# VHH binders against Testicular acid phosphatase (ACP4): the designs that were tried, part 16

Target 1, 367 residues: Testicular acid phosphatase (ACP4), of Homo sapiens (Human) (q9bzg2)
Amino acid sequence: LPEGPLVFVALVFRHGDRAPLASYPMDPHKEVASTLWPRGLGQLTTEGVRQQLELGRFLRSRYEAFLSPEYRREEVYIRSTDFDRTLESAQANLAGLFPEAAPGSPEARWRPIPVHTVPVAEDKLLRFPMRSCPRYHELLREATEAAEYQEALEGWTGFLSRLENFTGLSLVGEPLRRAWKVLDTLMCQQAHGLPLPAWASPDVLRTLAQISALDIGAHVGPPRAAEKAQLTGGILLNAILANFSRVQRLGLPLKMVMYSAHDSTLLALQGALGLYDGHTPPYAACLGFEFRKHLGNPAKDGGNVTVSLFYRNDSAHLPLPLSLPGCPAPCPLGRFYQLTAPARPPAHGVSCHGPYEAAIPPAPVVP
Short names: E, the ipSAE of ESMFold2; O, the ipSAE of OpenDDE; V2, 0.75 times the mean of E and O plus 0.25 times the DockQ between their complexes.

## First folded at step 6 (VHH; framework vhh_8h63_2)

Design e2 (from c53 with R27S T28I D31Y S104A L105M; at its last look DockQ between E and O 0.53; V2 from the best seeds 0.00; counts 0 for: pae E 2.3 > 2, unsure alone 64.5 < 65, grease 25.6 > 24.2)
Fold by OpenDDE, look of step 6:
Structure e2 (fold): chain B 367 residues (1-367), chain A 121 residues (1-121)
Amino acid sequence: as target 1 above (367 residues)
Amino acid sequence: ELQLVESGGGLVQAGGSLTVSCAASGSIFSYYEMGWSRQAPGKERELVAEIYSGGSTYYADTVKGRFTISRDNAKNTLYLQMNSLKPEDTAMYYCAAGYEGDYAMSEYDYWGQGTQVTVSG
């Protein structure tokens, strides 16, 4: 299909570089953590700010012909999870996207851009997974009890034992998730030029990455990936599609919806799309939905609208075009709906708590 | 590592009130999302309440309007005020903590030993 004009964009991105979420008992840097990470563990770093500013500038270039040069509240809407690192990331991103919010702008012309959020406890759109969804945890348990998972775990018994000894950390209960946390700490430290302990060799890091990939796969992949998605990434996907539909139906001037979120948000969305590839979304990674209209041919499959996906996971390279499994790129909107229907919550909602709680309503769309 | 120690459990009559506490040590308390879970005999552990760094709270439907979760970061203490207690609230109550992370937010990272709450009918 010939490419038509861009009519709507939805963006989901991970926050920028951050400090480690945690340390471990034998961490050689734990005593100076306050110095190394002055804003605290888990918080956005200066590098994180830079990354998001750059992403914003990239987006400005990509959508120069599509967006107004100045921010317009009717054209662009941004929502963030209620975390400092994601809120700050959103602000940095917008500073790159709109010159009026850019660093160094004349004070007289400077305009702050609003970032919308909801309390963490109420965020059913961007926070995945949630502890308050027992059904999801049941599904996760099914994955972790599966033969493939258990076999892999058994294969790493010796490695995990050594890891415990090296870190002083107990991995009892959730060894793979805990191992991921160790990896996170090490990767953050390494990214910031801190020496890693001798035991944290490239081979160890590689193994930890494999462990993490398996664990993440259990969260967003088989078995019952679609059902998992209905409780997580499918909600966000449904909201994106609903926003587009509403904009088109009502003739609203809204052009772009942006979501500042986490790796888990992107992973959940990738899971819903069947696009998880075993890699953790890097900092400032951005997944985009571009809706285009095609003039003159009501396509048999859902009208004259197509959806194109892109994934920017490396600032040094062009975004990766993505294709929904089973659909050409660009994907006719009708076909997109059909193929993603199993991963999206049904109209009546999805239940997290069984008989005592009403089905979770769809996430609210942008007003 | 974070250590969690619950206290305040006991026997209370139906309709009564009880406050359980969780003392945290060994790490920076404010870095964690905190929660209370309970486990009754023969039942699975269930999430009762959560409190996040921003102060927002979650409550299970079974305890909404009756229980209040709160935290005092200066005292490194988590609280659960339980009012209008019912026999169905009888359980071991566990304090839990988790990092405000990304992907790793699915589970708690630390658990206390629990405190027993018994409500007599």
Scores: ipSAE 0.631, ipTM 0.835, lowest interface PAE 0.9, mean pLDDT 91
Fold by ESMFold2, look of step 6:
Structure e2 (fold): chain B 367 residues (1-367), chain A 121 residues (1-121)
Amino acid sequence: as target 1 above (367 residues)
Amino acid sequence: ELQLVESGGGLVQAGGSLTVSCAASGSIFSYYEMGWSRQAPGKERELVAEIYSGGSTYYADTVKGRFTISRDNAKNTLYLQMNSLKPEDTAMYYCAAGYEGDYAMSEYDYWGQGTQVTVSG
């Protein structure tokens, strides 16, 4: 059916480029880290700001006919996790999306844009408390004890043992995040023009990425991927759908909700959608949910809204249109809701989370 | 590489108080999310308390109001103050640390060897 006008958008994006979260013992760049990363480890870089500004400009262009050029508080809600890098990413993104409201614009036109957040310990929407969720640990243990996982891990024991010699880290029999830390450091340094150590060949980087994908797959994929999602990415997915439902029921002017978060947030959401592709979302990657009316043959009963997904994971190319398994785009909202139901928490909540919380209260109108 | 060593465990009577400590070395302490987990005999390890790099805290329902987690970044030390102790608090207490994971969904990367807390009553 012909696509009609856009009526609601939800966006989830990863922060921009950052300094490494840590270095490994034998890192040749370790001794000059304060010079290389002047804002500190884990902090958003100048490149990260540029990436987010570019994402904001892309969003401006994409939604030119849908959003006014100026920020309107009743139409847009922005939520970030409580990290400098995600808060700064949201601000840089908004400078691209609403350029007349950007810092440094002429004083008469500059309008600060609020970015909402909650303390890290309280953020059950964008950060999933896996460490405090016994049921999630049980599900993860089942995945990591499976023969497929153990056989793959054993196949990499020799690789990890050799990597210990090059890095000075204990890796064999240790959490896979340690190997990811090596990959993270190497990728951050390469992105900033630093030479990789000779041992960090393309094959080594590929193997590290494959090890990371095994671990991510255990966290968001089979077995019992839907139940894992109920405790993780399904919470956010449910909030996105509930926000649209509330907007329609109450006639709210809200048009767009934006979430500035982490690769883990995107991975968990991809897991809930059945769309995890084995890759870590790059910096400033953006997963978008676009709700449109159907035109031409309006439905008499039921909904006439469709949901389309896009994934912007490379600024050099057009965003990828995505489809739920079993629902070619544009997916009717009713079917989208039905297909995602197993991955979303029930209305009464799950063991580790409560029921849905609204993105914003209705905006007051005061003359 | 980050290393964690717990201390301060011991025997205490029900209703008493005890502080356990975790000394960290080999890395920048202030960049880690830190936590205390415990394992009672025959049970799975469970998260007791957590403190994030920005200072916000989490407590398991079974200890909320009785336990206080804190950190001293200058001394590279994590603390757990345990008040109003009960026999069910008897466990090996483990210090743990992890960076906020961009892919691994907030798992801990480093663990200490543990310190035994035994509550008689």
Scores: ipSAE 0.563, ipTM 0.820, lowest interface PAE 2.3, mean pLDDT 85
ESMFold2 (binder alone), look of step 6: mean pLDDT 80; pTM 0.812

Design e3 (from c53 with R27F D31S G55D Y99W Y108F; at its last look DockQ between E and O 0.72; V2 from the best seeds 0.00; counts 0 for: pae E 3.6 > 2)
Fold by ESMFold2, look of step 6:
Structure e3 (fold): chain B 367 residues (1-367), chain A 121 residues (1-121)
Amino acid sequence: as target 1 above (367 residues)
Amino acid sequence: ELQLVESGGGLVQAGGSLTVSCAASGFTFSSYEMGWSRQAPGKERELVAEIYSGDSTYYADTVKGRFTISRDNAKNTLYLQMNSLKPEDTAMYYCAAGWEGDYSLSEFDYWGQGTQVTVSG
C-alpha cells in the first residue's frame, strides 16, 4: 500500500572529520602535532565542518516539503553530546539545513539556533559510560571469553607483538581496543595527507580493521546482543519511539529531533536494530528514522504509522534504505515496536549495579 | 613516557577520612578522562569514581556521598577524598587515565602502580 505523508523524523549523526584523539608512543608525527592539528587533538577540522554543512544541505533537500525553510523552535529540537566536535558539527549541519539562518547571512536575517546538551556524566541517552556499568562488563566478558574470540586473538598473537614493537603501545589488558586506537590515528593521518610509517602497510591496515570489527562485534553483537542493547543503544531507540508517541498523544507540533553524537552512538543503535554491518560509521554518517502515516485500508478511521530507516554513509551516493530484520520497509509502527522490544529497556528500568534503575525518560519534547 | 603516581594511602580507622592523590606526567592532563579504581583482596578491580571534561563526575553506588573526586589541571593532579571509611573500602586504589575514544571506551589505557588503603574495625 502507498506511503502517506511524513509526520516525524529522528536523525542520529556522527560528528565530522576530526584530528586524532591521541598519538601512540612512537608516532613519527607526535612532535609536530600542534602544527598539524592547530585546534588540538580530537577537535573538529575544517573538513569536518564541510562534511556537516554538506549533510545539512542534503537534509534540507530531503525534507524540503516537510520542514519550513526557516527554523521554527516548536518544530525542531537539536541535542548534542557535550563535546566541542559534536556541538560544532550540529551548528555546521544546521547552517546547511536552515541556510537563511546561517552565520554570514545579512544581519537582519541571521537567527542563532540553539543546540542543547547535558554534562557528559549525565548523558545516558547519547553516551554510554560503559566503564561504570558492571552488568555490561559481565556481558562483554562472556563475548570476549568465548572460544571464537580467543581463537582470533591467538591467530593475531604475532601481529600484536609486532604492533607493540612498532608503536611502543602496551597491549596488556584489552589489546583489540588499543589496536583500534592505532588504526584511528593512522586513518586520520592518511586522510590529511601525512605519510604513514613504513610498517603501516595496506596489509597492516587491513588487519587492524579486522581486529576492530571483532571488538565492535563483541560490544554490540552476539552473544546476548539484545541484553547489551538494553544498556546501550536500546535506550536511545526507546527514546526515539517514545518521543514520537508523546508528540502524537499530546498533539505537539514537533516534527524533527536531531542528535549530534559519535560513531559509538550509531554502532550501539545499529546493534539494537540488528543492523550492524561490520563497518564503523564514517564521519558525518547519519541514521534516520522517518515516521509516515500508513495509507493502508482506506475504510479505517485515520491511518496507521510506518517507520522507514535510511543510512547515509557516503555523500557520493544516495542514502541506503534499511529494513529492520523481520519487517520489510516501510515497517508498521506496531511491528517495529514488537521486533525491537527485546533490545529496548523495560519500563521499570535497567540494572547496571543490582536492582533495576529507572529507565531514562524521553527528553522534554517542547522545552 | 606517560606516568601516573599515586600517594596518600595508609591505615585508617573505620569512620575516618583519607585523601589519595595521583600525580600525572608525560601527557596533557585535561585531554584525558581520569578515574579511580580499586581492587580488594580476592576481588576483581572495580571503578570507584571518574571525572570528565567539564568536571562532571561519576561515583559507584558503594561510595556515593562519601567519596569526592577532583582534579587540578594546573598541577596535573587527581584527588580522591574518602570520608566515612568502612572496612569494605580496604583495597589497592589505582589512578587511571583513558584516551577519549569515539568508538568505545570500556577500559582505561594507563594505570598507576596503586596505593594501599586499609580500614580497620
Scores: ipSAE 0.383, ipTM 0.736, lowest interface PAE 3.6, mean pLDDT 84
Fold by OpenDDE, look of step 6:
Structure e3 (fold): chain B 367 residues (1-367), chain A 121 residues (1-121)
Amino acid sequence: as target 1 above (367 residues)
Amino acid sequence: ELQLVESGGGLVQAGGSLTVSCAASGFTFSSYEMGWSRQAPGKERELVAEIYSGDSTYYADTVKGRFTISRDNAKNTLYLQMNSLKPEDTAMYYCAAGWEGDYSLSEFDYWGQGTQVTVSG
């Protein structure tokens, strides 16, 4: 099918490089954390800002023919989670995407670009999973109680015990999650050239990565991946599709929706798409949805749309084209709807509390 | 070592008020999402309230309008003000902490030992 013009784009990206989320009791760098991370734990670093600026520039290049050179509020909408690192990431990204917002712009021409957000407690679109969703917890429990998960956990008993001794951190109750926390700290430190303790060998890091992959897999993968997605990434997917539909139906000038979010957001979305590959999205990773119209009968234009997916997870390489399982790339929109339907909440919503509780409302559509 | 210590529980008459507190130590309190869960005899533990970044809050429907969660980062203390208490609110109340991270979790990472709240009819 001959591809027609690009008509709509949705982007979801992880924030840039950040400081560690936390420390552990025997962390050799714990006492100098305020010096090492002057903006605080979990906050965007200078490197993170640079990464997002670069991503914005990449997007500018990719969509040069599609977007106006200047920001237009009717054409581009940006939403972020309400975290400093994601808000700052959005700002940095937009500085790359639009020259008027770029660093060093003349004061007379400098124009800030609005980034929209909602309170964390109310963010049903970009923050997953939520503690307020018991149903998700039940689904997760099913995964963690499965034989494969338990067997793997049992296999790491000795490793986890040693980890406790090395870190001074108790892993009782939530060993894999806490192990992930340790890995995050170590990886952030390593990325910034800090020496790791001797016990944090490449083998230990590899094992921690495996542990993390298992845990993440339980969240977004089988069993019952689709049902989990309905409570998480499927909501975002549904919102993206709904935005496109609304734009087309009403003839709105909106061209692009951008979401500044987290690795967990991307992971959830990947889960909904059946595209989780066992890897954590790196900083400034970007998943894109590109909607194109086919050249055909104007009367049937609504039916002649394709969706193309790309994933930019390495700035040194071209984005990876992605294919929805069971659909060619580009994917006809109708087929895309059909294949993703199980992972998306139904029109009436999905209940977090069981069949007798209120359903999760649909994700908001861009105004 | 990270510690959460609840206090303020006790016996209260229906319609009465009570404030429970949680003293946190051994970690950067401001970097954590905090919450209260409760467990009644014979029932599963349930999330009561949670406070996130920016001080946005969540409340279970059963306590909405009656309970208020708040935090004092300078004192490393979490609070739950409970008003218009009902016998159904009788439970062990647990303070919980979860780090504010990219990889969100469906559960908290750390728990206190709990404080008993009993509401008489």
Scores: ipSAE 0.598, ipTM 0.823, lowest interface PAE 1.0, mean pLDDT 91
ESMFold2 (binder alone), look of step 6: mean pLDDT 79; pTM 0.794

Design e4 (from c53 with Y58W G98T L105M; at its last look DockQ between E and O 0.68; V2 from the best seeds 0.00; counts 0 for: loop humanness VH .148 < .165, pae O 5.4 > 2)
Fold by OpenDDE, look of step 6:
Structure e4 (fold): chain B 367 residues (1-367), chain A 121 residues (1-121)
Amino acid sequence: as target 1 above (367 residues)
Amino acid sequence: ELQLVESGGGLVQAGGSLTVSCAASGRTFSDYEMGWSRQAPGKERELVAEIYSGGSTWYADTVKGRFTISRDNAKNTLYLQMNSLKPEDTAMYYCAATYEGDYSMSEYDYWGQGTQVTVSG
C-alpha cells in the first residue's frame, strides 16, 4: 500500500535512567546510597533526565511536519503513571519536544505543559498487572507450573543458592523476582561507574538476565499469552485503538497521545502485540504507533488506514520498524484489529479491570 | 531485606472488630507498597487491601467499607482495622511488601508469617 499522510500517533515510553530500586544486605555501596543517589532510590537521575530530553528532541524531529511547533492542548495529550520518575520523565521529554518548554527558554515565552495522571491504585491503563486480579494470578501460576519453567528453575537451584550467600538476601517466596531486583541494583550501579563485587561477574550477570527473562516471559508470554494480555497490555492497546477511532469518528484535532510509563508497561504491550523478544526495555525506550491514511480504494476490512509500529531502544540507532505477526508493515487497520483481538479485552470488559480512561483532552472550560 | 511480623490476630465474634498489625524491619519502610492478604482453609490466598507509598489505598470488594488499611512510617508498621467482621473473614492474614518499582509483575517481594483471625458466628 502506498504510504499516506500521518494522521495519529500514540507513544509509550519508559522513564529515563533511575537509581536502584533497592539494595541487598551485603551491598558494598549500601552505606553511601544517600550520596550516590541523592534523590533517593528508584528516582530519576540526571542521566535519566538527559535521556528523556533527547527522546523528546528525537520526537520533535520525527514529527516536525506533523505537530505544531507550539504545544496545543487539543493536539497533544500526555499521561503518566503517578511516579516521580515517570512524571519527571514526561516533563523532560516534553521539554525536548516543544521549544517553549525547553531548558533555557526565555521566561516570558516559557510555557509549562500539563502531564495528566491518576492515582497509582486507580491506574488501570499504564500499570500492569494489577495485583488484585485473581485471573492473572491463575494464568501466571499455569505458566510457572509448566514443565519448561520448572525445569529451568531447577537448573538454577545452585546458582540461586550462591546468590543468596553472596547478597545475604533470602530468595524464599519469589526467587526469580528477587533475583531480578538484585540484577537491577547491580546494573544501575554498573551503569553509573560503581564497582561491582567480585562475585557479580559477567557470567553471573548473564545468568541473572536469563533468570529475569524467564520470569518476564511467564508474565507476558506463553502459555495463554493472549489471555494474559487481555488483563494487561491489551488494555493499553485497546485504549490506543479506541482513541484513534474516536478521533477519526468525531473529527477531533488530537494528533498525539503520549504515555510515560515503565518497562513493565512496555513489556505488557509487547506481549499483547506478540513482540516480546526476551529483552527488558532500556531506559527511555519508546514504542510508537503511527496511523496513516492512504488514498485509493478502501480495503474491505479496514478502510484506507494503516498502522506502523516502531521501537526506539537505542538512541545511537534509528528506530526499529516492527511488524505485527501475520501482518505486513504497514499493517492495514482492519487486519490489525483482527490480529490483536485475542489480546485485547472483550467488549463486555474484563472482570478485574474497569473501563480504561480515554486519552481525550477535556473540553476547554468556557465561562 | 525486609522482615515482616504480623500480630493482633485472635478470636472475635461476628460483628466485632479487630486490628492486626505488621511490624517491618528496615530503614526504608516508606518506600514500600504494602498489602494484606488472607488465606482461608482450603481457599487460595486473597489480596484484601493495599496501601502505596503515596498513601493511596485499595480494597477488595469483599472487605470494602469494613476494613481500613493504614501505615505509620515512623513506626514502620502496617495496620488493618477490621470492622463488622464476618465468619467468612476467618483466615490467616499475611502482611506483604514490595518496593515501588518498574517491573511489578509479581505480587510482593516480602511476606510475613501471618496472624490467624477467627470470627465465630
Scores: ipSAE 0.026, ipTM 0.441, lowest interface PAE 5.4, mean pLDDT 89
Fold by ESMFold2, look of step 6:
Structure e4 (fold): chain B 367 residues (1-367), chain A 121 residues (1-121)
Amino acid sequence: as target 1 above (367 residues)
Amino acid sequence: ELQLVESGGGLVQAGGSLTVSCAASGRTFSDYEMGWSRQAPGKERELVAEIYSGGSTWYADTVKGRFTISRDNAKNTLYLQMNSLKPEDTAMYYCAATYEGDYSMSEYDYWGQGTQVTVSG
């Protein structure tokens, strides 16, 4: 069917560039942290603000014909996790998306735009996985205890032992998250012009990336990928679909919902869609859901709706069009529902507290 | 690395109260997510309570209304106030922490050695 006009958009994006989250004991740069990152560890950098402003400007251009350059509160809803870096990223993004309302506009036209959030402990929609979900931990343990995972890990014992000597971390027999922290620190320092230690060769960085990909794969992939998704990214996917369903049923003027969040949010969502590509989403990466009416469909009055996906993971290139496995874009909405159903929580909810406990209701839908 | 040392465990009668504490090393204590887990003999470790850097809290249903997690960032100390204790609360109690990160996949990175709480009667 030929594509018609946009009717609804959902956007999920990672915050911009940040200072390193942590350091390792033998990090040569740890003593200069307060000089290098004056806002503190984990805080959004000036580059992070620039990246989000650039993303907002991209969205302005992409949706020029769909979304007024004037912010209208009934048309756009913005939700962030409760972290400075994601809240600031949302604000910088909105300055690009609605430039008439941005800081620096004449005071007669300047208009603050609300960014909504909830306390971190209560954020079932955007923070994945929740540590308080024992069922998810059971599924993860099944993945990490599988022979395939353990054989790959065994192949890295020598590498991890050597990395212990260079970093001062305990890594052999420890969660792979510790190795990921080394990679995160090195990449963040390199991005900010700090020289890598001599031991952090391209081969070391590639191995750390492979280790990280194994760990991410255990979290969002097989075994039981759909069950893991029901407790994680499927919750957000379900909320995106429910928001559109509600807009249609009630004739609401809402056109766009924006979620400012984390790489783990995007990874969990990609897992639910079967679209995880083996890479961590870069800063300011954006996954978009575009809902359009079909034109000329004689089988249904008012035309059908299709869903198309894009993934912007590099500002130097056009966004990647993505297709749900089994449904080339543009995917009819009914087919999209059908194919994603195993990864989305059922209406009665899913149990976090063991396989034999009563189901917990799904997280609330936000507009 | 962050180091965590628990204290305040001991023997207490059912229905009694006890406070356990966790002293943390480091200057960025306020930026960590922290929590208490417990492990009884022959059982899996159970997350009991969490407190996030912004101050929001979570409690397991088994302790909600009886236990209170709190932190004093000036003293780098995490607390668990346990009231109306039951024999089922008998366990080794562990303090745990992680720095809040993008890739946070359901585990704490730093653990204490634990403090034993025994509830009799």
Scores: ipSAE 0.534, ipTM 0.813, lowest interface PAE 2.3, mean pLDDT 86
ESMFold2 (binder alone), look of step 6: mean pLDDT 80; pTM 0.808

